# Ledger of designs, part 30: VH-VL binders against Lysosomal-trafficking regulator (mv)

Target 1, 99 residues: Lysosomal-trafficking regulator (mv), of Drosophila melanogaster (Fruit fly) (q9w060r2686to2784)
Amino acid sequence: SLNSQILYNFAAKFLPVDGEIEGEIIITDLKLYFLATYRCRYFNVNCDIANITEIWLKRYQHQETAFEILLDTNKSLFFSLQNADDWKIMREVFCDKIV
Below, E stands for the ipSAE of ESMFold2; O stands for the ipSAE of OpenDDE; V2 stands for 0.75 times the mean of E and O plus 0.25 times the DockQ between their complexes.

## First folded at step 20 (VH-VL; framework fv_diridavumab)

Design j3 (from y1 with heavy chain Y102Q; at its last look DockQ between E and O 0.60; V2 from the best seeds 0.00; counts 0 for: pae E 3.8 > 2)
Fold by OpenDDE, look of step 20:
Structure j3 (fold): chain C 99 residues (1-99), chain A 121 residues (1-121), chain B 111 residues (1-111)
Amino acid sequence: as target 1 above (99 residues)
Amino acid sequence: EVQLVESGAEVKKPGSSVKVSCKASGYTFTYYAIAWVRQAPGQGPEWMGGIIPWFGTPKYAQKFQGRVTITADDFAGTVYMELSSLRSEDTAMYYCARHSLQTGDEAFDIWGKGTTVTVSS
Amino acid sequence: QSVLTQPPSVSAAPGQKVTISCSGSSSNIGNDYVSWYQQLPGTAPKLLIYDNNKRPSGIPDRFSGSKSGTSATLGITGLQTGDEANYYCGTWDSSTDAGVVFGGGTKLTVL
């Protein structure tokens, strides 16, 4: 559930090992959510921003559009953004966590 | 080889609880949903609920809300289904089944062999 | 009582074609992809068709699926004795009790 103020909304793909899931990243003051647009109704991908330890900028499909979020739980989330402007905003929002 | 291995048959009395396990192997356990589908004798499949390990919150069929609990041990690659307040009508074969990214969450491409749960006085 | 409606039974001779219908509503078949399953006696269901008309690896092209409106159809050509089984349609229902729903099943008898 989204109980906090939405700050950003990015068109994105969640990138599991075996494929990609289209959706959107929603960033609030406290949490990052990923909402799938279709066919992934079990997905409830979210994390507390405070639990993000590192963010690695990465390539996806030979383009610098992706990033990996590392969590303190030893889990990671791999995303690709669809818009270059959103990519720039994402880097600014999480600049203190980017390695 | 991708497979789902379920726990053994259960015989329970009315009012008791049963917990069935489903161990997934042969694929990356993360990002794939495991659902529980039961089938009473002579009946069709009935979806009970499901979960995506690591990143998911369990979803339940309304019929079983408050009586079923689906959990996951991410490190063990195992999903559990606990059904409480058992009644005779809960006698059925209980399957765990996987949703893949290719088939979506409308379809199940891998099934366990099923766990027979018998509820009788 | 099933959300999706199937004929209880169909039958045909070997070599012939059979079709199995699956009727739903706008909240399920009308809005989501349909899958089909074959269940042999004493076994778990086996996925035959997903995304309305796609076959998983290992499923012969004798099996086909189609969808129109709020209905779906499974087609089986070149019917074989081994095709005798129960067949179920399934999809996601986005109504108040959102979740996977199945048809009541169709028993296919090979004469």
Scores: ipSAE 0.399, ipTM 0.835, lowest interface PAE 1.2, mean pLDDT 92
Fold by ESMFold2, look of step 20:
Structure j3 (fold): chain C 99 residues (1-99), chain A 121 residues (1-121), chain B 111 residues (1-111)
Amino acid sequence: as target 1 above (99 residues)
Amino acid sequence: EVQLVESGAEVKKPGSSVKVSCKASGYTFTYYAIAWVRQAPGQGPEWMGGIIPWFGTPKYAQKFQGRVTITADDFAGTVYMELSSLRSEDTAMYYCARHSLQTGDEAFDIWGKGTTVTVSS
Amino acid sequence: QSVLTQPPSVSAAPGQKVTISCSGSSSNIGNDYVSWYQQLPGTAPKLLIYDNNKRPSGIPDRFSGSKSGTSATLGITGLQTGDEANYYCGTWDSSTDAGVVFGGGTKLTVL
């Protein structure tokens, strides 16, 4: 099942240029997912962790709670974590990718 | 300025297929769903399906399953809709439209001007 | 036939008020948000109302929306000749063929 694969599950917002989508980041051994909570029922964002080239630490609403995740396809994903402790865990999990 | 521009009008014979393009500009193309909505003369709009370009996994209305293919080209900023096995009932104005992420996936805040597909012998 | 039911036409004099109904079910209006569109002759639909009762910028406040149970209502006050158009409701339908559904439309005539 998907639950048996999950290593981390963080409350988060996906941040397109002009919006916020509430949901959660799910990290497995091979993939990072974002699952929206409301009204983005078909919006499903994911990537293979191996395809992440760089992670840039960012501020969101004046807090150091955000990441810009760069992929090998030249695409990026921008997220803000709701919990500061989860932000620290993300830094530890992906320390080798942080610029 | 956010814009959606459909390709030109098409006249097709029954049994053939048509492919319509929708060029998007003025916003971050990859994360916004683009849908295709058609409208036959004198009738209401009919949602055909849509795609979020980032993942390239379309969703289709059940009525069109097996006849419609929706794809996206992130490089070109363009969404395509191909409708196969055309019938006279497919004669309509075809629109592309963008969902509003601020309001969710049930509202279309930007529409193209539409393009006519005519199916006749 | 349309999943959402609207009256085929309504009419009123300039300056008056009109309402346009949209009837659905628990799988759509009863559980989801309603949008409304104006389609002037020869043009694409234009969003008037989203989230049941909110207006996008540029839509005057004489357009309003509401929802109760499995039905929704578009209200238009201070009718003008330029309001003569077709009006459509739309929402998400969560049944087995999940997706966006629209009403068949209501022709508004300003006498």
Scores: ipSAE 0.136, ipTM 0.712, lowest interface PAE 3.8, mean pLDDT 86
ESMFold2 (binder alone), look of step 20: mean pLDDT 89; pTM 0.928

Design j4 (from y1 with heavy chain F55Y; at its last look DockQ between E and O 0.70; V2 from the best seeds 0.00; counts 0 for: pae E 4.3 > 2)
Fold by ESMFold2, look of step 20:
Structure j4 (fold): chain C 99 residues (1-99), chain A 121 residues (1-121), chain B 111 residues (1-111)
Amino acid sequence: as target 1 above (99 residues)
Amino acid sequence: EVQLVESGAEVKKPGSSVKVSCKASGYTFTYYAIAWVRQAPGQGPEWMGGIIPWYGTPKYAQKFQGRVTITADDFAGTVYMELSSLRSEDTAMYYCARHSLYTGDEAFDIWGKGTTVTVSS
Amino acid sequence: QSVLTQPPSVSAAPGQKVTISCSGSSSNIGNDYVSWYQQLPGTAPKLLIYDNNKRPSGIPDRFSGSKSGTSATLGITGLQTGDEANYYCGTWDSSTDAGVVFGGGTKLTVL
């Protein structure tokens, strides 16, 4: 739940197969959340950080601002960050998972 | 082609629970939200909550918080709704309905035929 | 209790136009998209309008939607006897019980 301490909050887009959903990534000590601020406001996408096996750095719209997060279920989450400083922080926070 | 099919009608006693399934077919299950909407006889629809099967993240209407549980089985293409502590006011037609992530959380483009839950002594 | 207010009934003759209103507030219609549903007797609701004024594939263009301020309107032209149904508006409400809300419905009679 969001009872855990919030460590980071990044403006982001969640990238489903054929679109983008604006929102924010919230990182706690236990979980990574995406909360939509447009269209899917009440639907959350989340994972336990312990279940993240790999993170792949990706380009989105010709910029290196995106991550594909691979879970231990072989499912993935695809996000683009809207702030370059946040992207650098994300890389530092999860450096041990980046391929 | 695109279909949502609820499980069969139920007759329940007050204080018990009911679990209804919604089988989705004809589309990519994991990229559409599925919601549960009920409708008492002669009344308008009432949203109970929904889930994005992508990662199993449910949202519930505050009225039902603590009584409803919505889950998804991504491989079976099925969403479940369990409503506990049933009372007579829960007698209604229960629909599952899907919502595209792109057309908005209020636009249910496909509905199941519905299933009746009757709560009586 | 309906957060969104609709007239309980409307009627018109075949071939005429009718409008159905849906009144809300700044916590819902005023800041969010509106959808409309048709429910024929004994059937599930069917989406007629989304994003205030867009039609899904297969919905004829005699169905239209609009939104102004905290109110939305469904328009139906060229009325047919098959249009007799209940009509519901729906939207997101961001108030205390945040979530999807529907109107109480409007019964359309085609005489």
Scores: ipSAE 0.176, ipTM 0.749, lowest interface PAE 4.3, mean pLDDT 86
Fold by OpenDDE, look of step 20:
Structure j4 (fold): chain C 99 residues (1-99), chain A 121 residues (1-121), chain B 111 residues (1-111)
Amino acid sequence: as target 1 above (99 residues)
Amino acid sequence: EVQLVESGAEVKKPGSSVKVSCKASGYTFTYYAIAWVRQAPGQGPEWMGGIIPWYGTPKYAQKFQGRVTITADDFAGTVYMELSSLRSEDTAMYYCARHSLYTGDEAFDIWGKGTTVTVSS
Amino acid sequence: QSVLTQPPSVSAAPGQKVTISCSGSSSNIGNDYVSWYQQLPGTAPKLLIYDNNKRPSGIPDRFSGSKSGTSATLGITGLQTGDEANYYCGTWDSSTDAGVVFGGGTKLTVL
């Protein structure tokens, strides 16, 4: 359940080591969610933005479309955005939240 | 060998709670979902909910919302299912089952042997 | 009472072909892949078909699956005595009460 107002919604892929899962990233004022849109409908990844310690810009399939989020638990989440404009927005949003 | 090992049979009284464990081994724990599916005597399977270790939060069937809790010990490779406020109709075989993140949520390719939970006064 | 409807029972002689139907709606079979499970007496369900018509490793080609509209069908050719079991269809339901749903099951008897 989303308890906060949705600020952004991006088409994205979650990138585990052995593949990719299509879905969407939802960013609220407090949390980042990833919801799979096919295959695994209860694949529900979420994290508090306050627990994000680092964001690394990454390449995926030779394109600058991906990023990795490092959490205070030392876990990381690897995503790729499908829209270049969303990529720019993502950088701006997380820069404001972490810096 | 890929396997799911469940905890032993349980006998409970109405109103009590039961917690069943499912230990996964033989594969990368983080890239598969674990679901709980129960089966009452003479009935078909009933999906209760599931969880993806490490990354996800559990999802529950609406029927069990507020009464079931699914958790994971990521380091132990174990998933738990706790069902509270037990009633006689909760008497069933409780299975944990694996779902690949790359196949449909309905495709459970590995099953535990099941845990019998009997609720009787 | 199950979300997916199956015939309670089917029967045939060894060597014959049987089909088991699974009827749903636009919110489940109509939108999502269907899986089939075989359950032998006293055992856990076994994945038989996934993604409508794909067989996991170790499942013989005697077993087949198909989907059309809001219905799915399991086919078993060259029926053997060891095929006597309960069979269940399953899929995801995307209605308000979203989740995995199963059929009521079909008991296959080999005559």
Scores: ipSAE 0.363, ipTM 0.854, lowest interface PAE 1.8, mean pLDDT 91
ESMFold2 (binder alone), look of step 20: mean pLDDT 89; pTM 0.929

Design j5 (from y1 with heavy chain I34F Q62P I110V; at its last look DockQ between E and O 0.67; V2 from the best seeds 0.00; counts 0 for: chain humanness VH .566 < .591, loop humanness VH .296 < .308, pae E 4.1 > 2)
Fold by ESMFold2, look of step 20:
Structure j5 (fold): chain C 99 residues (1-99), chain A 121 residues (1-121), chain B 111 residues (1-111)
Amino acid sequence: as target 1 above (99 residues)
Amino acid sequence: EVQLVESGAEVKKPGSSVKVSCKASGYTFTYYAFAWVRQAPGQGPEWMGGIIPWFGTPKYAPKFQGRVTITADDFAGTVYMELSSLRSEDTAMYYCARHSLYTGDEAFDVWGKGTTVTVSS
Amino acid sequence: QSVLTQPPSVSAAPGQKVTISCSGSSSNIGNDYVSWYQQLPGTAPKLLIYDNNKRPSGIPDRFSGSKSGTSATLGITGLQTGDEANYYCGTWDSSTDAGVVFGGGTKLTVL
């Protein structure tokens, strides 16, 4: 649930193929969530951290602030963090999944 | 050209259920939100809920929570709505409608023609 | 008993201007964007206005929208007989963990 042990929350954008959805990434001990906070409010994403197979570091708008998460279902999620320190934290806490 | 096509009209008895489909064509299905909106005779539209097919997690209007199920089949490009425990007040035109994830969850830019569900004994 | 209140009907002669109001609250129109729809007899609703005052491609500029406080207004100038329809406002309502709400509709008659 979202009330599990919340470890981190980051301001973020979800990046589909042709746009941006503003929101917030919440990381718990078991789950990663994205909750849209603007205009698409029934839009949300969650996944079990155990189902994340790979993470690819990416640039967005010429900044090293983004990453792509590959799930065991072969779906992928592309995010940009709005705070560069949060991107560094994300990289550290998921280092075992980074390709 | 973007089109939404609902399945054919249904006549149902009270207490039964109905499942309506909405086939989307002319664009990629994955990056839009789809909603079901009904309209009883002489009334305004009524939002029942919506889904983003890529994620598969629907949101329902509180009035329909527990009676409505919205699902999507990404491979078939189709969204479904199932309404259970039908009663005469459920007689309406049922529309499938779409909005982009970026223009707002209240701005349905594409609508199907609708399908009639009639509940009578 | 719509969350959003519209007048049941309005009428005007061809070439004139009409306005259609939509009254809500701080849980919807006051803090969110408004859309407007035209529904011709026997057809699905058609988006006329989104984001309070923007027109989709193909909607002529004689249709306009505005918002003030907890109320929104659809304006139609140069009224044509083809404008006879029902008109609905729509918005997001946050008061009950939320969803899209519509007005009850306004029937426009061109006499």
Scores: ipSAE 0.137, ipTM 0.726, lowest interface PAE 4.1, mean pLDDT 85
Fold by OpenDDE, look of step 20:
Structure j5 (fold): chain C 99 residues (1-99), chain A 121 residues (1-121), chain B 111 residues (1-111)
Amino acid sequence: as target 1 above (99 residues)
Amino acid sequence: EVQLVESGAEVKKPGSSVKVSCKASGYTFTYYAFAWVRQAPGQGPEWMGGIIPWFGTPKYAPKFQGRVTITADDFAGTVYMELSSLRSEDTAMYYCARHSLYTGDEAFDVWGKGTTVTVSS
Amino acid sequence: QSVLTQPPSVSAAPGQKVTISCSGSSSNIGNDYVSWYQQLPGTAPKLLIYDNNKRPSGIPDRFSGSKSGTSATLGITGLQTGDEANYYCGTWDSSTDAGVVFGGGTKLTVL
C-alpha cells in the first residue's frame, strides 16, 4: 500500500534479464514502487530509497532512457522510462536522495 | 525438468500453526511469482496469496489476512506458507504454484503435487 | 459462493463438442485475462488456457478459450474419455483487491 505522499509517477518498464514488464514507477519521500500494468497484479517492486547505494545510467534499445538501481542487499533494479523528460526528473530526484 | 517440490503431509490440532515449504528446481528461481492455493475436499481451488521473490512483498487474500504468512528464501529457491490459528475448515490440499511474469495474468503454469494438511482434535 | 460462476456439470459423448461457461463481473473477467485449468482425479490443476485464448505448450488445439464482456468460455472438441475431469476458470478481481479468484468448477462427464 502507498502510505506516503506521491511525489512522482513515471510510465516505465521493469527490465529483468529475460524480458520487460510495463508499468509505472511511483516515488514517495521514502520509497520507490513499481506497479505492473499487466501480467501479474501482485507483482510490484517496493524498496526504501535509503537502501539505494548507486544509480547507473543505462541505455535500453539504443536510447538513453534506462537506469539501474543498486541496493545495499547487492540486488539491482533495471528500469526504462518512456518519457525523456521523466528520465531527466528521475536523475535529479535520485541525485538528491542518495547524496 | 521444471518442478515444485512441496513438504510432506501435516496433521495438526486446532489452534496450532503449520508451515509448508515449496522448493523450485529445474529453472531460474528469479523473476517468477509464486502463489499458494488450497483446495478443500470436494471444493474448488482457493487462492491464499502470492509472492514475488527478490523484489516483491507478499499479497494475501482478504480471507487469510493476518493469519497467513508467505515468505521466500531466494538462495534456497524455496517459498513458504505458514497458516496459524488452524481450524477444522483449514483441512485441505495446499498447492504451491508458479506464475510467469511475462505470459498469462496470474496463470499458474507449474504446480506442486500438493501438501495435505489435516486439522483435527 | 464462488466469485466466478460455472455450471456444476456438463456431459457429452466421445467425439462431440462441449462448452463450459464462466460468468463474472466488470471487476474480474471484464477487466483481466482469464485462465482455465483441468484437474484430473487425484492430481493438481493443470493450466489449459491462459490470456483468454492461448494454449500452453503440450495442450492440443481441441481446447480453446474465448472471452466476451464479463463471461468466458472453454471449448473442447473431439471429446475423449481422458477429458473427464473438473475444469476451473480463474482470473484477477481488481475492484475488491481480493486477488486471484476461481470458478466453482465444472465436472465434465464423457458418456
Scores: ipSAE 0.253, ipTM 0.799, lowest interface PAE 1.9, mean pLDDT 90
ESMFold2 (binder alone), look of step 20: mean pLDDT 89; pTM 0.923

Design j6 (from y1 with heavy chain T28R; at its last look DockQ between E and O 0.44; V2 from the best seeds 0.00; counts 0 for: pae E 3.0 > 2)
Fold by ESMFold2, look of step 20:
Structure j6 (fold): chain C 99 residues (1-99), chain A 121 residues (1-121), chain B 111 residues (1-111)
Amino acid sequence: as target 1 above (99 residues)
Amino acid sequence: EVQLVESGAEVKKPGSSVKVSCKASGYRFTYYAIAWVRQAPGQGPEWMGGIIPWFGTPKYAQKFQGRVTITADDFAGTVYMELSSLRSEDTAMYYCARHSLYTGDEAFDIWGKGTTVTVSS
Amino acid sequence: QSVLTQPPSVSAAPGQKVTISCSGSSSNIGNDYVSWYQQLPGTAPKLLIYDNNKRPSGIPDRFSGSKSGTSATLGITGLQTGDEANYYCGTWDSSTDAGVVFGGGTKLTVL
């Protein structure tokens, strides 16, 4: 993790059961991070890419701008990206780098 | 009835460890973080760290980094705090407290009654 | 020593108004939201104010909060003897890795 290099950085929202948490997604060669920008500093997602078992392309507010990932613990993370261009880049990252 | 209940008071020797539990009930456990806050006699509250129980990644105050471990059992609705290498200065009332995942992480709306940890000197 | 500075005590007569200050820095109050707590003797803290100036349900409007620069203020009007307590400010501090920080407290005496 100390030897990880940042490959991508996207403005994003994490979408828990109720509400939105603004932040950024950071992708390294080994990890996916979500770092909250404001208000929820406990929420610092740090996932080993190897632990992601499924990835689902999703809609958010009627736009194809979201992703849901499923971890090997059966917990899921649901987030949306700022726009469709970032979403398309992240889709390629999932195909090439994550799963 | 919404409540947080800490485990019973403890008396410990210097150099030992203590593990305190916090049982949450009466609300949707997954919508809130749980933090540990202690208060030494005659002093203000001191945040030790917190956790989002279903996610399981804790955050610690730097002062306690390496000495404190916070964990959660999401199914039991329980959060634990373990403090090691105890010193007399760790004698305090220990509270668990919650805040909403969507409001301020400094806004603790429900507190337990607290439990005393006494470190004999 | 507390990162947030409060006067150690304040006093006023019943029915009067009092303010309690909380002084911090740009790494905490200056860029983050402030909360206030009341701690009655022998009890846990109780949230009075969050998001600088909002009251939780059940907190009477004679409690108010404000923030200017790196300082916050709790205002209490119509003082009652039941208001005698310790009052604490709280916020997030990004510079010390302290996380949530609280003031040292202000003891309010109603004389």
Scores: ipSAE 0.187, ipTM 0.725, lowest interface PAE 3.0, mean pLDDT 85
Fold by OpenDDE, look of step 20:
Structure j6 (fold): chain C 99 residues (1-99), chain A 121 residues (1-121), chain B 111 residues (1-111)
Amino acid sequence: as target 1 above (99 residues)
Amino acid sequence: EVQLVESGAEVKKPGSSVKVSCKASGYRFTYYAIAWVRQAPGQGPEWMGGIIPWFGTPKYAQKFQGRVTITADDFAGTVYMELSSLRSEDTAMYYCARHSLYTGDEAFDIWGKGTTVTVSS
Amino acid sequence: QSVLTQPPSVSAAPGQKVTISCSGSSSNIGNDYVSWYQQLPGTAPKLLIYDNNKRPSGIPDRFSGSKSGTSATLGITGLQTGDEANYYCGTWDSSTDAGVVFGGGTKLTVL
């Protein structure tokens, strides 16, 4: 599944409507993956970077750490990064890719 | 109270399909995986597949690939398992079971009472 | 036939200790956590041990689990008549046909 080159790896939380899941975001040249800390092989949150239409910067718990990815399917993925520096990097990376 | 409530017993003819439901309650539905495990008479459990509501694509055992479909109604807190092209050897007790995400896929901590599916001519 | 191999049966007298083995391979027990289940007649399996050696709430400390290499063991001390049941090991197999796998089961008879 991870057959592309890993470009970035961020400690993150996936934010569904009813809570949060700790894990990490892995960004390759083609895809964004979220891997949860818990061990479940059914959990599969990922998207093709090419299908990302918008990125909305968000606050989570009153901190500038979150962002929402909008997909061409009209679905979205909401994440929060644990490191503020990673958040800045993420912003820069996706701004470059969504040209 | 955490529980999984399955639909009632089914009697089917060969070649037909059966759809069993599993309603989950008493916990945060989206944070646990639901698997389907069947058990033929006198045999051990056999994993068929599973799904995490909202966040998962169903995964199937290769043995049932193309014949089983697992779906979830996230709003109803219900997971479904449909098995098509039924055969006599599909006669079994069909359980839905919860994966504790913290214990991983290796552990089923909550089980339904099971749904008996009988396939006979 | 089962991916995980268990002895078909074990027996002991009340108060004694029994062990149930579960043998696998590097693609399953050797690589992933093992769980154990107790199944009483006419009931669904019940989780006894998870993550090789951890007990869920409500499971007495008479039940223990261990793992070494590609094998796992369930231990039951102070055997009681109510322990008479079928016991199954389970884990994830990461081979090409990846998925949850179970042992063939062990019938425990209390003499």
Scores: ipSAE 0.196, ipTM 0.795, lowest interface PAE 2.1, mean pLDDT 90
ESMFold2 (binder alone), look of step 20: mean pLDDT 89; pTM 0.930

